# Designs tried in a protein design chat: miniprotein binders against Hydroxyethylthiazole kinase (thiM). Part 33

Target 1, 273 residues: Hydroxyethylthiazole kinase (thiM), of Natranaerobius thermophilus (b2a1a8)
Amino acid sequence: MSTFNSNFKLGTYLTQVRQENPLVHAITNYVTMNDCANITLAAGASPAMCESRDEVSDFVPLAKALYINIGTINQEHKDSIYLAAEKASELEIPIVLDPVGAVAIKSRLDLVKDLLTNYNVSCIKGNNAEIKCLAGRKGHGKGMDSLDLGEDIQMVNSELSEKYNTMVLATGKTDLITKGNITVKVSNGTPLLGRITGSGCMLGILISAFIGASDNDWEAGIAATVSMGVVGEMAEESISSSTDLGSFRVKIFDHMAALTSKELQERGNVSEL
Short names: E, the ipSAE of ESMFold2; O, the ipSAE of OpenDDE; V2, 0.75 times the mean of E and O plus 0.25 times the DockQ between their complexes.

## First folded at step 21 (miniprotein)

Design ff2 (from ee5 with E8Q; at its last fold request DockQ between E and O 0.86; V2 from the best seeds 0.70)
Fold by OpenDDE base, look of step 21:
Structure ff2 (fold): chain B 273 residues (1-273), chain A 104 residues (1-104)
Amino acid sequence: as target 1 above (273 residues)
Amino acid sequence: SPELKKIQDELQEILLELTFLFHEIYQLQYELENGDPELKEKLRELRKRIIELLKRLLEAKERLQEAKEGDPSVEKLKQEVEELKKEIDQLKKELDELKQEVES
């Protein structure tokens, strides 16, 4: 019996997003930019993909959260990330960081570590490999992460969380969210989310939207994670075949837009570890 | 207040429009990565204008939170909403023209 820890007010955070309509500043990769924008809109927030070096510092103060995805990095993008992170930290605007590619590319890993060290990152969201890599573990490339290291991802999350004073979301079949020594398990979602491009990026910007609309980053981040999982489940339920990935992708947006606070609360499967 | 709620809804719509326009401009910018510098500069100008409109919008939202029904501030907010709409309409026209130039 999954003890529905009734203690998480998941639905209230979705309501807050829709009421506040927070402007979310995103510096993200071009591959997922549209999906990030669409999922933000579907959730009831307002996306802005301001990445130009000459504009980013002026834009940061306007947003309630900054989402940084390092999936596409060039020098200009890197400069914009630093400028944005600096300004956001100065203004205490929450930063959500997605360390995409940090496992495979040292320059990305170094960038992420630099951001975590020098700026106020409220949340880091990555897969188990990325999180382990950030924690100084030898990660094997995409997909091989779970079996070899025998190390409890919860412990790694806690270590990383404490080191950088940030919330850590390790995504997988089950999502683990950690702040300090506290870890919650989110048991929502579907393997189909891993079969579409940008599901992780969409989750990252959703976390930004939820955090931006709330004063409680911890619960807002959990609620955002649950919302993506629940919408994934709903979308899977809405397609005729597990191969209908195109339809599944569209249904994610439809169900995010239609998601009620009640549904989020009722379908959310969160447990403390 | 129904009046304040209406203003809130209008400001929200404006926010959505501005964010959509901003997104479209960035998409067009990516298409022009190796394109005409003049077009890129025009896009930059449009982005700057949108940022300014967003600033004004957010300031208006803040003022709305402090406004009471019947206050002179409410009329000023209505005027600001109308001004923002006019400027957005102009931006849309300019963006459409720019899109045509890119497609040509």
Scores: ipSAE 0.596, ipTM 0.835, lowest interface PAE 1.0, mean pLDDT 90
Fold by ESMFold2, fold request of step 22:
Structure ff2 (fold): chain B 273 residues (1-273), chain A 104 residues (1-104)
Amino acid sequence: as target 1 above (273 residues)
Amino acid sequence: SPELKKIQDELQEILLELTFLFHEIYQLQYELENGDPELKEKLRELRKRIIELLKRLLEAKERLQEAKEGDPSVEKLKQEVEELKKEIDQLKKELDELKQEVES
């Protein structure tokens, strides 16, 4: 079982991505596919959008990681997701799962739970509401409910992590990453990441690239999360105003490509809870 | 080794080119969802060829990691790199032709 080691070298994981150039198999939605492809390329990995039923079983063996974003409920995508997940599990290729829309759409929630139950998912990444919903908590209610005041997301993360034997990332103002009963807080990032589309998808595929390039998925997942946050901070520092959202988006790609392992290590803001 | 470094750089370039072609064809497939069935099949065939080239590329990268300068395996790697480059050039030509069909 992995335990957090506060002296681990974050920068090593970025170096490994750039040395390995891992191929990342992505099943994602068309709207964010270019952002996902470009952040993967900027990090030093190779993205491949492959969702056809007749291609996924042949493609998965070539990849170092499988990224699944369920932002599309198309039946062909669903079939391809199952085929790819089965193949990845057989070959011990890590799966990273992004449960987009699972709070609002029951069929997506059911799909996510089915994948977590039947396959070895290395990491599931969602916002606090998505993570709580997956753990069986109510997504809303009148007044004080389990998503706002009554539950600690760290506890929910640990419950999910133990139940599904997976790493759980709950994204928010700070990001909480849990494996088993160990939780790490990543404080890097900027609110501007929430003001552009695709940042969640970019984070998910970036985690996939880092995990795929490493033999330590726990630390690699943390390093990917820190990297996205640091790049967001650098992009924000590069613009004149918080209204420069177009420039901000462009700067994310520039800074990811230019990010050094030393900068990642120095700027990373990680603490154990 | 300068020779092995050159092969490594060429394999990396090939990987990048295949990645861009694969992504570009994916975008075309999406834009042509309700388009000509024959054109959709040609795009599918190109993606299958790219998958095969990626398999060959990854096998070449594995052999490179085991290679020593001067080994017969290095010459075979150089031959494979040249064959992959030729296949990519042909794929680019075919894709350009298909893109012109889409634009018409």
Scores: ipSAE 0.709, ipTM 0.879, lowest interface PAE 1.4, mean pLDDT 87
ESMFold2, look of step 21: ipSAE 0.693; ipTM 0.871
ESMFold2 (binder alone), look of step 21: mean pLDDT 83; pTM 0.815
ESMFold2, fold request of step 22: ipSAE 0.690, 0.704; ipTM 0.869, 0.877
ESMFold2 (binder alone), fold request of step 22: mean pLDDT 84, 84, 84; pTM 0.827, 0.826, 0.824
OpenDDE base, fold request of step 22: ipSAE 0.575, 0.550, 0.591; ipTM 0.831, 0.821, 0.834

Design ff3 (from ee5 with E8K; at its last look DockQ between E and O 0.85; V2 from the best seeds 0.00; counts 0 for: pae E 1.6 > 1.5)
Fold by ESMFold2, look of step 21:
Structure ff3 (fold): chain B 273 residues (1-273), chain A 104 residues (1-104)
Amino acid sequence: as target 1 above (273 residues)
Amino acid sequence: SPELKKIKDELQEILLELTFLFHEIYQLQYELENGDPELKEKLRELRKRIIELLKRLLEAKERLQEAKEGDPSVEKLKQEVEELKKEIDQLKKELDELKQEVES
């Protein structure tokens, strides 16, 4: 188990979120909007769901970060995403992108590539299949993945990160976060996070809040990812059975609100690859 | 800085109230997607007012970071906090009236 640079203080980033109380502008789907709002509030940030074409250009300047989840798109929603992304890039407001459904839906894949090409996206967050698909890879899981999954994903992440000048988070059993040629492995979390809806949306907006409160998007993004994993572990420890998924979900919010910078630093399980 | 901490806490509570109202109106707009266009326009105007109040709130938070105890600007911040609370109360009244129209 590798330790990371002793100057990398995870707890600093949680403290900054709670001191700054950043406003996070979210364009997300209706199904997970309340989970996203509640985890943002629990972390000490302020969420705002704003996706109307006539509102997004006025709202983006008030926010410290823009979170875009493309899980529910009609033409109006798509237009709003482009308007918000253009405004955020103009004002150097960080954009966090969640490419939900891009593997199965060509128009979503095209939208994600357009956003990465035309705007300064600070972080793209997806599962391994989404990240590989975005990089032009087949989703069949052959070769080195069966022996060393981290190495294949690390190479894909680096290619994508350099191509689009963005931080890439590939979520899985362990999370791989890459900026340029540097990859960090986050081993925090629990399989129970995959058994509730909304955990991906919660992670995406947390990354947005942490990046929005900081001048170091790389370390802030790692700290957010560790925070979600640690809170998932604490929630799992607080339930009596892995079938207590309702209680597990509630405990995520409780533990996020109670998480201290010291606990985050102590429990964080991060290594550089 | 007990006085400045109180103002900070009040601004944080105002931020929470404004973002909650913004979310509530968003949910009403979703419920009324195919409803009365004039009612939908009134909800849109309330959201525009919330956006303006959020702008004022964030400007007040910035001024608070520059403020020192005993500074004349602290009294101006207290006045802005009270005005923001008054505006929120008015928004809540107008929203309640619109909610009654929806329920009818």
Scores: ipSAE 0.640, ipTM 0.846, lowest interface PAE 1.6, mean pLDDT 87
Fold by OpenDDE base, look of step 21:
Structure ff3 (fold): chain B 273 residues (1-273), chain A 104 residues (1-104)
Amino acid sequence: as target 1 above (273 residues)
Amino acid sequence: SPELKKIKDELQEILLELTFLFHEIYQLQYELENGDPELKEKLRELRKRIIELLKRLLEAKERLQEAKEGDPSVEKLKQEVEELKKEIDQLKKELDELKQEVES
């Protein structure tokens, strides 16, 4: 019996997003930019993909959260990330960081570590490989991570969380969210989310939206993670075949837009570890 | 207050419109990565204008939170909403013209 720890007010955070309609500043990759924008809108927030070096510092103060995805990195993008992170930290605007590609590309890993060290990152969201890599573990490339290292991802999350004073979301079949020594398990979602491009990026910007609309980053981040999972489940329920990935992708947006606070609360499967 | 709620809703719509326009401009910018420098500069100018409108919008939202029904501040907010709408309409026209130039 999954003890529905009734203690998480998941639905209230969705309501807050829709009521506040927070402007979310995103510096993200071009591949997922549209989906990030669309999922933000569907959740009831306002996306802005301001990445120009000459504008980013002026834009940061306008937003309630900064989402940084390092999936596409060039020098200009890197400069914009630093400028944005600096300004956000100065203004205590929450930063959500997505370390995409950090496992495979050292320059990305170094950038992420630099950001975590020098700026106020409220949340880091990555897959188990990325999180392990950030924690100084030898990650094997995309997909092989779970089996070999025998190391409890919870322990790695806690280590990383404490080191950088940030919330850590390790995504997988089950999502683990950690702040310090506290870890919650989110048991929502579907394998189909891993079969579409940008599901992780969409989750990252959703976390930003939820955090931006709330004073409680921890619960807001959990609620955002649950919302993506629940919407994935609902979208899977809405397609005729597990191969209808195009339809599934569209249904994610439809169900995010239609998601009620009640549905989020009722379908959310969160447990403390 | 129904009046304050209406203003809130209008400001929300304006925010959405501005964010959409901003997104469209960035999409167009990516299409023009190796394109005409003049077009890129026009896009930059449009982005700057949107940022200024967003600033004004957010300031208006803050003022709305402090406003009471019947206050002179409410009329000023209505005027600001109308001004923002006019400026957005102008931006849309300019963006449409720019899109046509890119497609030609």
Scores: ipSAE 0.609, ipTM 0.839, lowest interface PAE 1.0, mean pLDDT 90
ESMFold2 (binder alone), look of step 21: mean pLDDT 84; pTM 0.816

Design ff4 (at its last read DockQ between E and O 0.95; V2 from the best seeds 0.74)
Fold by ESMFold2, last read:
Structure ff4 (fold): chain B 273 residues (1-273), chain A 113 residues (1-113)
Amino acid sequence: as target 1 above (273 residues)
Amino acid sequence: SPELKKIEDELQEILLELTFLFHEIYQLQYELRELQKGDPELEELKEKLRELRKRIIELLKRLLEAKERLQEAKEGDPSVEKLKQEVEELKKEIDQLKKELDELKQEIEKLKS
């Protein structure tokens, strides 16, 4: 059973990212790749989009973390994911997994379960529906299940965390992060993050950067999640209207780049459940 | 340790440049995937882009090895001079890579027109 130290220094993890400048190997979809690259650079890490079968085995050893987003499923892409995951596990390079589309597409669900079973995945991050679906609870895609929070999600997170020996992040109005039987609630963020594309992918690669720069993946994962939420809040505060979604998106990158460890520590809203 | 700090700063700039080049080539590869297959000139361009990415991977490996050696370096150590030489060689190879990429970008634009 893991235990949460409520006195940990959130800001330390942002400092470590900027000092380490970790190289993050990403296998993700083309639509969100630029957002992912830019948020990674803004945080102080180095992104690399590398999904080719003839490159991934050579690239993984250079990275401090492997981020896998399963948004594209064809045989070549699937082969690359397995090759990269195998190499990362061999070298003890942390893997962060984003199960995009697993609720709606059985082959994606099977791939995610296969990765969790065969490799040491450091973190799986999804919305409530994706997390429930992985736990064997019948999800029906987008809708009320995606917004469901509370004790049921905490239980599901714990079941998955114990089953796969992994950190589980369920994203929602608040974010629930679980390792073993310990769940932390992150209350940072803004509904505007759900009104632009790429927020989930940006969070996934940020978690990868923070874990890759640190010896404590649990606290690093929490710090990354808080950072994204805080930056969203700061971006919202810097626009005139909630309809300024273009400005909001641009401000996320500006605020991530400008975020100080002190601001992160002061604005973080974290509690143990 | 001003000399070690200078090397550290230069390695960081090299990392940033390689990161941007790697990403830019990835975007070009995606653009070429959307064009008509079977054109011999198109296939040659795809192969050249793959070769440039392989070169960047090797440069990243050398960069990371240089960063590790810097961690162990002491002011005045002979290894500092070797690190300075490696920085200059990496910069030279990046300049050549940028030139080759610019030529490929021009060829790609001609093909698209």
Scores: ipSAE 0.761, ipTM 0.895, lowest interface PAE 1.1, mean pLDDT 88
Fold by OpenDDE base, fold request of step 22:
Structure ff4 (fold): chain B 273 residues (1-273), chain A 113 residues (1-113)
Amino acid sequence: as target 1 above (273 residues)
Amino acid sequence: SPELKKIEDELQEILLELTFLFHEIYQLQYELRELQKGDPELEELKEKLRELRKRIIELLKRLLEAKERLQEAKEGDPSVEKLKQEVEELKKEIDQLKKELDELKQEIEKLKS
């Protein structure tokens, strides 16, 4: 019996985002920046892409959260990431980190580990492979998730969470969110989210918006994750064919903009493990 | 109060406009980076875009300070009139910034032709 733990005030956090309209500072890749901006706006927050070395230190104090995606990194971006992370940590501005590409590129892995070690990262969001890689698990060959080897992602999440004192979101067919020894399972979403580019980046910046609008990073992060899943479900329901990926993508933004706190609360499927 | 709520709504609209402009400039900067380096006209355009972004950052700072003051304001307080003045000043600055950005877009299109 999936205990629908109706105890999460998911709708309240969406309301808070829309009321506060938090400015979200993003250092992200060029491929997903527009989608990140659009989903942030649809949720009722304000995105700002600022990665210039000359601007970043002055901009950080203005934002309620810092989203860092390491997808497109050159030396200038790396320098800006460090400057931003340092200033955000000094001011206790929450940082959400997306370790994209860390599995395949050692320099990205090293950067992520350095950020987690030296700065106050409130949340790390990655797929199961990225999370396992960050936890020091050697990736087996192309496409074999170590889940195939019987390792529980919950244990890996807990290890990583405790090591860096951060909330860990492992995305997949089911999303697992962990803080310390507490893990929740989010069962919202659709496989179609995995068929569009940038769904992970959009989730990352949504988490930043929700965390930036609240003093409770844990529940805000859960609410953001649920929101993306629920909107994905609604978008799937609104298309005529599972092949209509272009329409699906557009409908994500439409449904995020139209999502009510009541709908989020009612459709949210969260369970504590 | 209805008056304070109106100011809040106006400040929120200004925030959205500033963030849109900030993003638009970012996109233009990205497009220009893909063009050949070393053209003096291109470098001038890049510098002008950088200056506009700096101005937006300053306007965002002023906006956020105004939002903080609004939270402390009471109905009928002289501080409310100052907030109204600040809103009007911000709107004027944004209009000027939009005009300058439109001119820069035209110059960029001429360089691409």
Scores: ipSAE 0.594, ipTM 0.829, lowest interface PAE 1.0, mean pLDDT 90
ESMFold2, look of step 21: ipSAE 0.695; ipTM 0.857
ESMFold2 (binder alone), look of step 21: mean pLDDT 85; pTM 0.850
OpenDDE base, look of step 21: ipSAE 0.551; ipTM 0.808
ESMFold2, fold request of step 22: ipSAE 0.756, 0.740, 0.736; ipTM 0.890, 0.884, 0.882
ESMFold2 (binder alone), fold request of step 22: mean pLDDT 86, 86, 86; pTM 0.854, 0.852, 0.855
OpenDDE base, fold request of step 22: ipSAE 0.579, 0.580; ipTM 0.823, 0.823
ESMFold2, last read: ipSAE 0.745, 0.738; ipTM 0.888, 0.885
ESMFold2 (binder alone), last read: mean pLDDT 86, 86, 86; pTM 0.854, 0.854, 0.854
OpenDDE base, last read: ipSAE 0.576, 0.571, 0.185; ipTM 0.821, 0.818, 0.582

Design ff5 (from ff1 with F22W; at its last look DockQ between E and O 0.95; V2 from the best seeds 0.00; counts 0 for: pae E 1.6 > 1.5)
Fold by ESMFold2, look of step 21:
Structure ff5 (fold): chain B 273 residues (1-273), chain A 104 residues (1-104)
Amino acid sequence: as target 1 above (273 residues)
Amino acid sequence: SPELKKIEDELQEILLELTFLWHEIYQLQYELENGDPELKEKLRELRKRIIQLLRRLLEAKERLQEAKEGDPSVEKLKQEVEELKKEIDQLKKELDELKQEVES
């Protein structure tokens, strides 16, 4: 095994989640709330969706991590995000940010950049387009269609990671996780994850749970990403046909709950770029 | 220690139950977004009680980390576990009552 692989004990991070039972405070979209709650519970953590302006400042201190997903933002959500982020930064509670819709919606992009600028965000997780957009990568036109989607995402990740002092996860066919100038490639997963709703939101809250249970955000974030990919692979192996997407979704939760630290370690497919 | 492990398992179960109640109440509030303001206020009051119980639970988990088998603090932890369970039972009863009102 490479020195990177032999020194990185993926399984210990899953064990820590199950031993610590971290409470994850989530401000997330309504469409995927149940999926996010169930995957968090399956991993051994405890989710709590709390976005009321009257409650978020009281709830954040109870949590080990704050997960912010802006997929169904409204003004009250936005107010709550700022209040929660302020409290989390005050208490050094890690923040995981999912910039859903920031490519297409200017106000979401502005919010994401504001959060990255003003608070200590432990991890930002997005697809290649979202990550490139946050880095200011523009083509010769405007909007999403004008972005240079062919740029080296590793280079973009490093730029963002250094600019905001944050871990950057760019999701794709393989996942690229960057802290500073170090990039790790996670090759676990299945295309079926892209055929159900909520897999990205589930990944975001899982990263939050793993980071919240650990003193090592970098390795915990990698372990969470590997865990989601491995569970996706196991779920795919458990169905009769790639068209069994309902069963696939259910099997994700079953496999996350049953996943052992040994299985995670053995199945993890991680390499340094 | 078997006794400390039992307390740890019970605290974990309590956390899970509070989490389920929190999520269930949240879903009801979402379903009642434009509904009866009095029912929404009663649900908000239940959420406040859950926040208070979560604080007590987390404090108990911290005390457990420092506990030694046979200490008087272990008996106090066992008492707190039972009190938290009773509060959860009361919350469940009140939630069931509110669910009946929603169906009306």
Scores: ipSAE 0.618, ipTM 0.830, lowest interface PAE 1.6, mean pLDDT 87
Fold by OpenDDE base, look of step 21:
Structure ff5 (fold): chain B 273 residues (1-273), chain A 104 residues (1-104)
Amino acid sequence: as target 1 above (273 residues)
Amino acid sequence: SPELKKIEDELQEILLELTFLWHEIYQLQYELENGDPELKEKLRELRKRIIQLLRRLLEAKERLQEAKEGDPSVEKLKQEVEELKKEIDQLKKELDELKQEVES
């Protein structure tokens, strides 16, 4: 059991986040802003939500990473996203992109594709439906739950990764992270993470924090994904009932703040496919 | 170096304070989305000042990485830390005043 985790220095990346305390610039939806901020702080990074068109270009240079979540977009937000992405790309600041709602809304899909095509996106994180949609697969999904069409998500991840030269995280019961032809499976987490609002957004900003604190986007992204899963497991272990979702949510922050590099390393379940 | 480490820790604390202030201002801005334009402008001014302070902070962090113990640059960094703290205290005061105006 111990042999597969030995290749990933997961704990080191958590240590780097806490040592560097990277400023993470986020353009995200209003629903998850607080949780994104809190999880970033708990991880030992510094969040800043800056979406104002007149400020975003001045703010981008200050941050170590840019997190873009397209969950609640108006025209002003869209303009700010483009300005931020342009400036981040100019400065080689890593961009983490969350394609929320791209399956259901064509304008969001087009925006995500434009960002992936024209800017330096280091990581795209989405559920299987979103990833399949971005890869040009026609999903009959009502909402965020696409019917698993039985297509190998690993193949889709690789196609998407190669097409846009980005790391692809497909979230699910198990998370698949792909860069080119290399795919890693993260087998951490709990179904309870899917029962709270913003768990995906929190993961996205965590990836941004870890990538922002490191020169290795691949391993940092894996470590961030593992950290969210491990903290979810620990939070589930800390509640009295599986229905204590409010307590579970609070425990995510508590356990992220308390998470040690050793615990992350030991509890991480990562395998190369 | 204990001295350099202390400066690093202080700069880290300043970063946290600035990020908290930013978050508070952002929350107030959201609450004032349809509120008084004058209050919105005050918040905008505070954000601009925070951006300036963040820039100064980052520049100080860069200088810290190049600093050696006993270098005159270290004293300048200490002075910068104190100036940043003073500016943050002023921002906190102004933000508190603005919060009171919003609640009135």
Scores: ipSAE 0.617, ipTM 0.839, lowest interface PAE 1.0, mean pLDDT 90
ESMFold2 (binder alone), look of step 21: mean pLDDT 84; pTM 0.830

